# Miniprotein binders against q9bqp7, part 189

Target 1, 240 residues: q9bqp7
Amino acid sequence: VPQNWFPIFNPERSDKPNASDPSVPLKIPLQRNVIPSVTRVLQQTMTKQQVFLLERWKQRMILELGEDGFKEYTSNVFLQGKRFHEALESILSPQETLKERDENLLKSGYIESVQHILKDVSGVRALESAVQHETLNYIGLLDCVAEYQGKLCVIDWKTSEKPKPFIQSTFDNPLQVVAYMGAMNHDTNYSFQVQCGLIVVAYKDGSPAHPHFMDAELCSQYWTKWLLRLEEYTEKKKNQ

## First folded at step 18 (miniprotein)

Design W11
Fold by ESMFold2-Fast, scan of step 18:
Structure W11 (fold): chain B 240 residues (1-240), chain A 102 residues (1-102)
Amino acid sequence: as target 1 above (240 residues)
Amino acid sequence: SPELAEELVQSIEWLAKEVEELLRMGDLWYAAWMARMAVDFAEDLGDPELIRRAIELLLEAGRLAGDEELIERARRLLEEVLREHPDDPEVQRLAEEARKLL
């Protein structure tokens, strides 16, 4: 149990759409400051076992690909992920026109993979938008907030070669999602409540993406684990 | 190195406990993904007991989720272990259990 427990959901907010809400998704820019990001907190609080398994995976990959091959592989994975997120933002933005979309982005196996999920996504409220938890003092940049099958979700888009190419993303995905959710629910830049999460794993070969839906109960369980990681980070920072 | 092998054993055991926690939480899909990682690292180590345990967790996730593809994947992995250790009663039991679920 964390010592400084704080609720993930804000009792002063509704999850129902407001008719006065703008039709354009919010895109609050991420401002650099001393406040830690979700990714920094998670990276700095990895267990000894997580660190060892990640290093083991890296060494195995280096043995297979060589030093230069591993660097090229890693760079390519990051570039593909960046392109995937850019394509999704373009597809989900009402301001985009068909002639402005990159043909190569539309032909991506990852975009093909996610088509059946996108059919169930509507009511986009935020895209590539910064969140800050004003009380717990952390920041993040979330991918998307939209309705998935009628439920307002924090949606996180992941790319994967079968199996996932980066072991680190597998460990902390649910924590990342609930951290963004709790921040948004208490951020004055936003007026709505999010109670659900969705992790979408898209596949390079175009195989149907897996939607991992997290209901309010599961989000609450992960929220407690996130608070423990945040507490650990704060303690480590005091001792540095 | 014997020390590195010991560290790998401890890390795989930690991963298996993480899978058990995910199963208790009802996060069946994530439990299955981490169980697959446990299988991969256990195979690197070559420890049949850890491999069996990881596959058992994958099978349990599939059973609880009603996911026939996960059950079939666990069954195929158990068939592979059975070929290496045909007289292992635990692997035989799990393989029979997986067959009954499909």
Scores: ipSAE 0.625, ipTM 0.815, lowest interface PAE 1.4, mean pLDDT 83

Design W12
Fold by ESMFold2-Fast, scan of step 18:
Structure W12 (fold): chain B 240 residues (1-240), chain A 102 residues (1-102)
Amino acid sequence: as target 1 above (240 residues)
Amino acid sequence: SPELAEELVQSIEWLAKEVEELLRMGDLWYAAWMARMAVDFAEDLGDPELIEKAKKLLEEVAKKYPPEEALRILEEALKEAERSGNPELVRLVEEAIRRVKG
């Protein structure tokens, strides 16, 4: 149990849209300051086992691809993920025409992979937007906030080159989602409340993406785990 | 090396504990995802004992699904395993399907 527990949901907020809410999704820029990011907290609090498995995976890849090949592979994974996120932001933005959206949807296997998920996504409220938890003092950059099958969700888009989990992108995904959710729910730049999460794993070969829906109960359970990681980070920082 | 082998065993056991907690939380989807990761690592390292431990972990996850939903999820996993080109993973999923059907 974390010593300094704080609720993930804000009792003063609703998930219902306000008539004055902008029709264009919010995109708050990430502020540069001393406040730690969700990604930083998670990276700095990995267990020795997580670090070992990630290093083992890297060494195995280096053995198969060579040092230069591994650098190229890592660069390509980063670039593919970046382009996938940019394409999704474009597709979900009201600025695109239907023709341009259709072309973007067929641009890569990853975009083809998420087609059936996108059909169930509507009411986009935020894209590539910064969140800050005012009380717990952490910040993040979330991918998307939108309704999935009628439920307002923090949506996190992930890519996988094969129908296998990649250790680099699979550890702590639920913690990342709920950390963004809790921050948004307590951030004065936003007026609504999010109670659900969605992790979407898209495949390079166009195979149907896997949606992992996280209801309010599951999000609350992961929130407790996130609070423990945040507490560990704060303690480690005091010792540096 | 002996040191590397020991750290690997500890890491696979850590994954097993993570999967147990995920099952307790009711996150069957992510538990299955993490269990498949354990199998993938154990197979990549080629240790028969670790492969067997990881296999049992995935089987325990499959047992937690309701029979009808378990069959659907396992049939989906079989298609994924076939696309992965990993014959050991295909065999493991086929065995799980036979157990659910039996």
Scores: ipSAE 0.499, ipTM 0.749, lowest interface PAE 2.1, mean pLDDT 80

Design W2
Fold by ESMFold2-Fast, scan of step 18:
Structure W2 (fold): chain B 240 residues (1-240), chain A 92 residues (1-92)
Amino acid sequence: as target 1 above (240 residues)
Amino acid sequence: SPELAEELVQSIEWLAKEVEELLRMGDLWYAAWMARMAVDFAEDLGNPELVAKVAELLVEHGEYEIAREIVEEAVKINPSPELQKLLEEIRK
């Protein structure tokens, strides 16, 4: 149980759109700050077992691909992920010309993979937008906030060759999502409430993406685990 | 080495606890995701006990289909006697 529990949801907020909501998705830039990011907190509080498994995966990949091949592989994965996120931001933007410019990317397996998910996505409220939890003192950059099958979600887009074990962010993806959710719900730059999460794993070969939907109850359970990681980070920082 | 054996035992215990916690939370998707990792991990480390322990947890929580899936995949990669015995028990 965390020592300093704080609620993930804000009872003063509604998930329903109102007339004062902006007509275009919010995109608040992430400012460099001494306040830790979600990714830094998670990276600095990895268990020794998580570190061991990541190291083992790296050794396995180097054995298969060679040192230079591994470097090329990781650079290519990063670039493909970046292009995938840029394409999704463009597709979900209200600008028609941006969608047409990305028509060439529809031939990539990742974009084809998510088509069935995108059909259920509407009411986009934020894209590539910064969040800050003013009380708990952490920041983050979320991918997307939109309605999925009628429910307002923090949506995180992931790429995978096919569900390969030991990709860097695999273990902590639900924690990342709820951390962004809790921050947004208590960030004065936003006026709405998010209670659900969605992790979408897209595949390079165009196989249908897997949606991992997280309802309010599941988000609350992961929120408790995130608070424990944040507490661990704060204690480690205090002792250094 | 003795150190690698110790890390392996700790990793098996940690992974099993993670899967168990996810099943208790009702996060079946993430539990299955981590359980499927056990197949590649067990083969890479040469330890069929990792898959067996995770499969037993899945059976205990009523997830027979996923338990069968991971053991069948492990047997295809490395047909160890222990994994084959477990597969026969799950199929009964």
Scores: ipSAE 0.613, ipTM 0.811, lowest interface PAE 1.5, mean pLDDT 82

Design W3
Fold by ESMFold2-Fast, scan of step 18:
Structure W3 (fold): chain B 240 residues (1-240), chain A 88 residues (1-88)
Amino acid sequence: as target 1 above (240 residues)
Amino acid sequence: SPELAEELVQSIEWLAKEVEELLRMGDLWYAAWMARMAVDFAEDFPDHPLAEKARELMEKAVRLLAEYFREKGDMEEAEKILELAKRL
């Protein structure tokens, strides 16, 4: 158990829509400051095994593609991921003009892959929005908060090329989701409660995306692991 | 090299332990994802003594994962996981 335990869910909040809730999805900009991001905390607390495997993967790719080829590959992966997120934000946004401007992004294999998931997504409350945990002092930028099959979820969109996923994005995915969830639940810029997570892995060839649904109990278990990583980060920073 | 093989063994052992913990948490999907990654890395040193030990540990973890899917009633995923064990 973490030394400085704090609950993931806020007992003063509900996942039901409130009359005072905005009619358009929230998009609070991320402000760079001294407060560490979820990504920073996770990167700074990777185990030596995680670091070794990530470096091993990079060396394998460099051997296969060459240094320039690897640079082009990783740049392309990040660009495709960015375009996928932009397309999803356009699709899930209520603005018709935005959807018209992003028409070219709607024809990717990744978007085809995720269609069956999108049919079960509704009630979008936040898109590409910043969260901050007021008590635990960390920040993050989440992809989406919406109802999936009737459950309000923090949704994280991932892209993958068959047969193997992009390894840099696979470690600690559940921890990212619950970290964002806990932050949003205690962020004064938001009024609702999220208790579930969803990781969606979309495939470049258009094959059906895999949804990984995390219920409240599973999120609570991952939250404990996230608190341990945050505690490790804090201790490590005190020694610098 | 002996050093690289040793680090690989340690990393595969760590992944096997992670898979076991994910199974205890009830996260079969992410456990299967991590197991597939471990199988991929185990292929780096075929026929090396240390790599053989790592492959044995990973095969055991994969078979336990398949059994867990079977017990939970997911026969299709159990079969896919067993195919991963055969490829070690």
Scores: ipSAE 0.601, ipTM 0.806, lowest interface PAE 1.3, mean pLDDT 81

Design W4
Fold by ESMFold2-Fast, scan of step 18:
Structure W4 (fold): chain B 240 residues (1-240), chain A 103 residues (1-103)
Amino acid sequence: as target 1 above (240 residues)
Amino acid sequence: SPELAEELVQSIEWLAKEVEELLRMGDLWYAAWMARMAVDFAEDLGDIEILVEALKLALELAKEIGSEELVKIILEVFEKVAEEAGLDPELVKEIRELVEKFL
């Protein structure tokens, strides 16, 4: 049980749009701060076994691709992921146009992979936007907030290779999503309530992306786990 | 090395406990994904019996959540392992057809 429990949902907020909401999705910049990021908290509180599994994944990839091949692979995965997120931001933003160079990378399959998911996404309210939990003192940069099949979700876009998924991204994805959700629900820069999450795993070969929908109950369960990770981070920070 | 084998066994045991916790929470998709990771580490261990059991668990969970994509991923691993272990091709085909029919 976490010692400093705090609710994920804000009872004073609604998931319904109001007339004063901006017509263009919010994009609040993430600024340097002493307040830890979601990613930092998760990375600093990995279990011994999570660290070992990540290291073994790296060693298996190095064995398969070679040292130089692994570096090239990791660089390409990072670049493709970055461009995948840029492309999604362009597709979901009414004002932005996709660059031709980015379209060529998307032909590798990731955008093809998510087409069936994008058909069910509407009502975009935030893209590549910073969130801060003022009470719990953490920040994050979320990918997207939009309606998926009529439900307002924090949406996290992930890229994956078959059959060897990117282990680091997979382990803490649900915690990352609920951490962003809780922050947004208590951030004065936002006026609405999010109660659902969606993790979309896109595949390089264009195979249909897997949507992992998280309802309010599941989000609440992961929120408790996130609070424990945040508590662990705070304790470790005090011992530095 | 003996130390590496011990760490792999401990990691597989940890993944099994994590799967149990995720099932308690009702997160079948994440449970299936964690079970698939156990398959990867059983493969590293080189213990065919452990690998087959981990693979069966991962397939059952992927089927329960109805994820065709996870089923495909796990079946690809199964076929690769079956080929490497010299399993009867007819038996492998029979198992594949059974799993595909189930979804």
Scores: ipSAE 0.608, ipTM 0.788, lowest interface PAE 1.5, mean pLDDT 81

Design W5
Fold by ESMFold2-Fast, scan of step 18:
Structure W5 (fold): chain B 240 residues (1-240), chain A 90 residues (1-90)
Amino acid sequence: as target 1 above (240 residues)
Amino acid sequence: SPELAEELVQSIEWLAKEVEELLRMGDLWYAAWMARMAVDFAEDLGNERLIELAKQALEIFKKAVETGDPELMRKVLELLEEAVRLAQEL
């Protein structure tokens, strides 16, 4: 149990629609500063086993692709992920201009992969939006907050290539989601409460994406694990 | 190398414990996702029986997630325990 435990949910907030809620999805810009990001905290507190597994993956890829090939592969994975997120933001945004401008982004296998998930997504409240936990002092940039099958969720879109998944992006995905959730629930830029998470793994070949739904109970369990990682990060920073 | 083999075994042990904890939390999907990595590392060790056990566990795990059958979940745990035991003997 973390020494500085705090609740993930804010009892002063509701996940129900409010008349004062914006009609367009929020997109709060990320203001970079000394406050650590969720991804930085997780990267700096990986276990010895996670580090070993990541290094083994890197070495296998280098053996298969060569050093230059591995560099190109990782750059392409990053670019594909970025374009996938841009396409999803365009699809979920009510703005016609974005959808028209980004026509080519909508034609990837990843977008085909998520079609059945998108049919169950509605009530979009935030897209590519910054969150900050006022008390715990961390920041993040979440992908999406919307209703999935009637439940308000922090939604995180992931890309994967069978059989060559990016191992680093597989670790701690649930912690990333609940960290964003806890931050949003305590961020004055937002007025609503999110209690559920959704990790969607989309495939390049258009195979149906896998939805990983996390209910409030599961999110609460992962929140405790996230608080331990945040505590580890803070201790490491003090000892440097 | 002997050091690499030892680290692979330790990683499989760690993955098995992570999967067990995720199962106790009720996160069947993520547990199955993590179990996939165990198969990959069993292949790195090159032990045919270990690879077979890991693959069997993953397939039954997928079925357990689809059906919610507690007997399938119990079988996954038994296979994971056997895989850890076999890895330790390598």
Scores: ipSAE 0.495, ipTM 0.766, lowest interface PAE 2.1, mean pLDDT 82

Design W6
Fold by ESMFold2-Fast, scan of step 18:
Structure W6 (fold): chain B 240 residues (1-240), chain A 91 residues (1-91)
Amino acid sequence: as target 1 above (240 residues)
Amino acid sequence: SPELAEELVQSIEWLAKEVEELLRMGDLWYAAWMARMAVDFAEDLGDPEVIERVLKLVKEIAEEARKVLEELGRPELAEEIERLVEEARKK
């Protein structure tokens, strides 16, 4: 159980648009800070089993590809992920921005993979936007906040190569989403309430992406687990 | 080494317990995803005797998932988890 429980949802907020809300999606830049990021907290609090499995995967890949080959493979995977996120930001932005999109990225297998998901996405409120939990003191950069099938969600876009997923992006995905959600709900730069999450796993070969929808109750369960990871991170930092 | 094989088996057992917790939480999708990861590590182990022990453990997880998912009225999701296990075994 977390020692300092704090609610994920903000009772002073609504998921309805406010008159003061911008007409374009918010994109608050991430500021360099001493405050830890969600990804930093998760990385620094992996279990010994998670660390062992990731290291095992890495060594197997190095054995197969060589050290330089593994470095190239990892760089390529991250580059493709970056391009995928950039293409999605372009697609989900106002129509003016969409006219400037990279045509090659729009024809990628990953973009083909998510087409059926994108048809159900509307009412975009934030894209590639920084969040900060003012009370719990952590920050993050979320991919997207939009309505999915009528529900306002924090949406996290993931890429995967069949048959095996990229192992580093598999661990702690739900915790990452709810951490961003809790931060946004308590960040004064935002005025709305998010209660749902969506993890979308897109495939390089264009196979239909897998949507993982997380309702409010499931998000609350993962929030408790995130608070435990944050607590562990804070305690480790105090011992330095 | 024998110690690394034992560490891998213990890590797969940890994944099995994580999958069980996810099923209890009602996150059937992520439970299936994590179960697939357990099978992937079993296939990548490289020791036939240890691989068989790990695959047996992962298959037992699929059976337990079936019981839970039937109780939740979603038996089709148990079949999907079992399919993922069998597909990884075939490779």
Scores: ipSAE 0.595, ipTM 0.795, lowest interface PAE 1.1, mean pLDDT 79

Design W7
Fold by ESMFold2-Fast, scan of step 18:
Structure W7 (fold): chain B 240 residues (1-240), chain A 106 residues (1-106)
Amino acid sequence: as target 1 above (240 residues)
Amino acid sequence: SPELAEELVQSIEWLAKEVEELLRMGDLWYAAWMARMAVDFAEDLGNEELIRTVVVRLAEEGYPEIAVEIVKEAIKTGDPRLIELVVEVLREAGFPELAEEVEREA
């Protein structure tokens, strides 16, 4: 059990929309400081098995592609992911600020892959927005908060060239989602409650994306695991 | 390296235990996601028994489509016993059409 337990949900909040909510999705800028990000906490607290498997995967890729080929491959994966996220933000934004250049992003296989998921997404409340947990002292930048099939979710968009996920970001995806959720639920910049998560894995070839829905009970189970990772991070930093 | 092979065995065993924990949590999709990784690394090691165990477990837990996907990936290894086992499990679980698909793709 975590020594410094804190609830994921805020009893003073509701997931119901109200008249005081902003008419446009929130986009609070991320202000970096000494407070750790979700991604840094997770990267610094990987198990020895996670580290070994990631290194083993990297070695296999280098053997297949060569060192220069591996560098190009990882650069392309990064750029494709970034463009996919930019396209989704544009699609879900009510301002319709898509220009000629941005329209080309909408033609990717990844965007085709998520079309059936997007049909079930509505009521967007936040896009590419910063969250901070004041009590637990961590920050993050979440992709999207919107209703999926009528349930308000923290939504995380992932890309994959194969049915299997990319090992670089795979192990801790549910922890990342619940960390953002817990922060948002206790961040004074937001007024609503999120109780569900959604991880959407989109495919480069346009094959239908896989939605991984996390209900409130599952989110609570992952929240406990996130608190343990955060505790481990804090202890490691204290001993440096 | 013998040390590297030993670490791979231990890491695959760790993944299998993580899959069991995720199944207990009721996170069936993420369990299947991790199981695919375990199968991929087990193929590198030649661990047929671990592959078979994961496939059987996923089908019995109600994710036969994922078991089919894992087998299609593993068919590249050319193991006829794995194919036969998956066909048997899918038929016993009530998915004869998926069992036929596995046989056809073999």
Scores: ipSAE 0.584, ipTM 0.812, lowest interface PAE 1.4, mean pLDDT 79

Design W8
Fold by ESMFold2-Fast, scan of step 18:
Structure W8 (fold): chain B 240 residues (1-240), chain A 95 residues (1-95)
Amino acid sequence: as target 1 above (240 residues)
Amino acid sequence: SPELAEELVQSIEWLAKEVEELLRMGDLWYAAWMARMAVDFAEDLGDPELLQLAAELAIKLAELAKKFGNEEAVKFALEAAKEIAKILEELAKKG
């Protein structure tokens, strides 16, 4: 267990909706801050093996696509992911959207992929919202907080292309989810408790997305691993 | 080079241990996802040791899926195991 162990769940909070909860999902803007983001902590604390495999993957892709082709490929993956997140935020927002836009969004392979998951999503409480762990001093931008099959979850939307998944976005995804969860549970901008996570992998060809549900026990196991990564980040920063 | 070969062996061993640890944690879904990615690495890099490890991981995924109560995780793990088996079969036909 890490020296500065802190609980992921806040015993003073409940996951049940209150009458005072806003009807519109929260969207706290992410501000430039000197404290590290979840993604930066994870990037700066990759194992030697993770770094080697990532570099090996990059070199193999460059060999196949050329340097310009690889740059175009990674840019396209990033843009597809960004568009997918924008579409999901629009779909899940309770605010009125243009009917023609809704029809165009449904024609996307990634959006088709997640339709069966979206059917089980309700009670959206936050979308594209900033979280900060006030005690552990890290920040993040989570995709979504909503009920999935009746359980309040931090939901992380991922895009995937077969057969060559984008390896950078695969390592540490459960750690990212629980880091956001722990931050939200201890952030004064939020009043509710999240105990579950959900990673949804959507496919470009429209094949059914895969939901990875993380219960409270699994989230607690990953939280311990996240605290170790955060401790490693802090130690590396002190030694610079 | 000798150094590159050693790094690759260490990375293969690390990846196998990571998948086994995920299975021990009860994260069948993420273990299956990582195992599937290991096969993609092996196919692209042409590494027979990683392919051998992937075969063992596919067997473990299929066996452990029978003990999990999460239907979606079981379904995903079985689909991943079948995809791994198919890739291994196709590679065996080529070489």
Scores: ipSAE 0.596, ipTM 0.790, lowest interface PAE 1.4, mean pLDDT 80

Design W9
Fold by ESMFold2-Fast, scan of step 18:
Structure W9 (fold): chain B 240 residues (1-240), chain A 104 residues (1-104)
Amino acid sequence: as target 1 above (240 residues)
Amino acid sequence: SPELAEELVQSIEWLAKEVEELLRMGDLWYAAWMARMAVDFAEDLGNPELERRALELAARLLIKAGRPEEAARLAEEAARLAEELGLDELAERARELAEELRKG
């Protein structure tokens, strides 16, 4: 149990839509400051074993691809992910966009991969939106908040190339989702409650994406693990 | 080096414990995802014995995660590597596991 426990859910909030809610999804810009991001907290609190595995993977990839080849590979993975997120934001936004630009983004295998998931997504409330936990002092930028099969979820979109998944981003995906959820539930810029998470892994070849739905109980279990990582980060920062 | 070998063993054992924790939490989907990653990592490292151990470990974890067909395929691959390494008894046991898993 963490030393300074705090609840993930806010009892003063509801997951039901209110007539006063904006018709357009919220997109609050991320304000850069000294408050740590979810990504920084997770990166700074990796275990010795996580660091060792990532370093060994990197050295092996460099042996296989060469220094330049490894740099090109990682740059391509990053760019593909960024474009996938941009395409999803365009698809899920009710705002009018230029058809020519959207068609090029929508041609990727990743978008084909996720099509069957998108059929179950509705009621979008936030896209590429900043969250801040005022009490626990962390920030983040979440991908999407929408209903998935009737449940309001923090949705995180991931890309994967078979047979070699990009190992660096895999270990902490559920922690990232619940950290965003807890922040949003206690952020004064939002008025609703999120209790579920969804991680969607899309594939480059267009094969069907894998949805990982996290119910309230599972989110609560991961929230405890996130609080431990946040506590570890805070202690490390005080000692540096 | 002995130091590198020890770090590798400790890291694979740590990964196995992480997957076991996910199984205890009831996150079968993520447990299976992490088990597959252990195999990919071991394969990329280029150590046949470590790859064989990772395949056997992943097969066991995938059985617990409810993925017996996938576990059978990894058990077969582990058997092949065990045979190539001269570990005939382990190869036979891994093949027997794969056959049992395919029966359902």
Scores: ipSAE 0.552, ipTM 0.759, lowest interface PAE 1.6, mean pLDDT 82

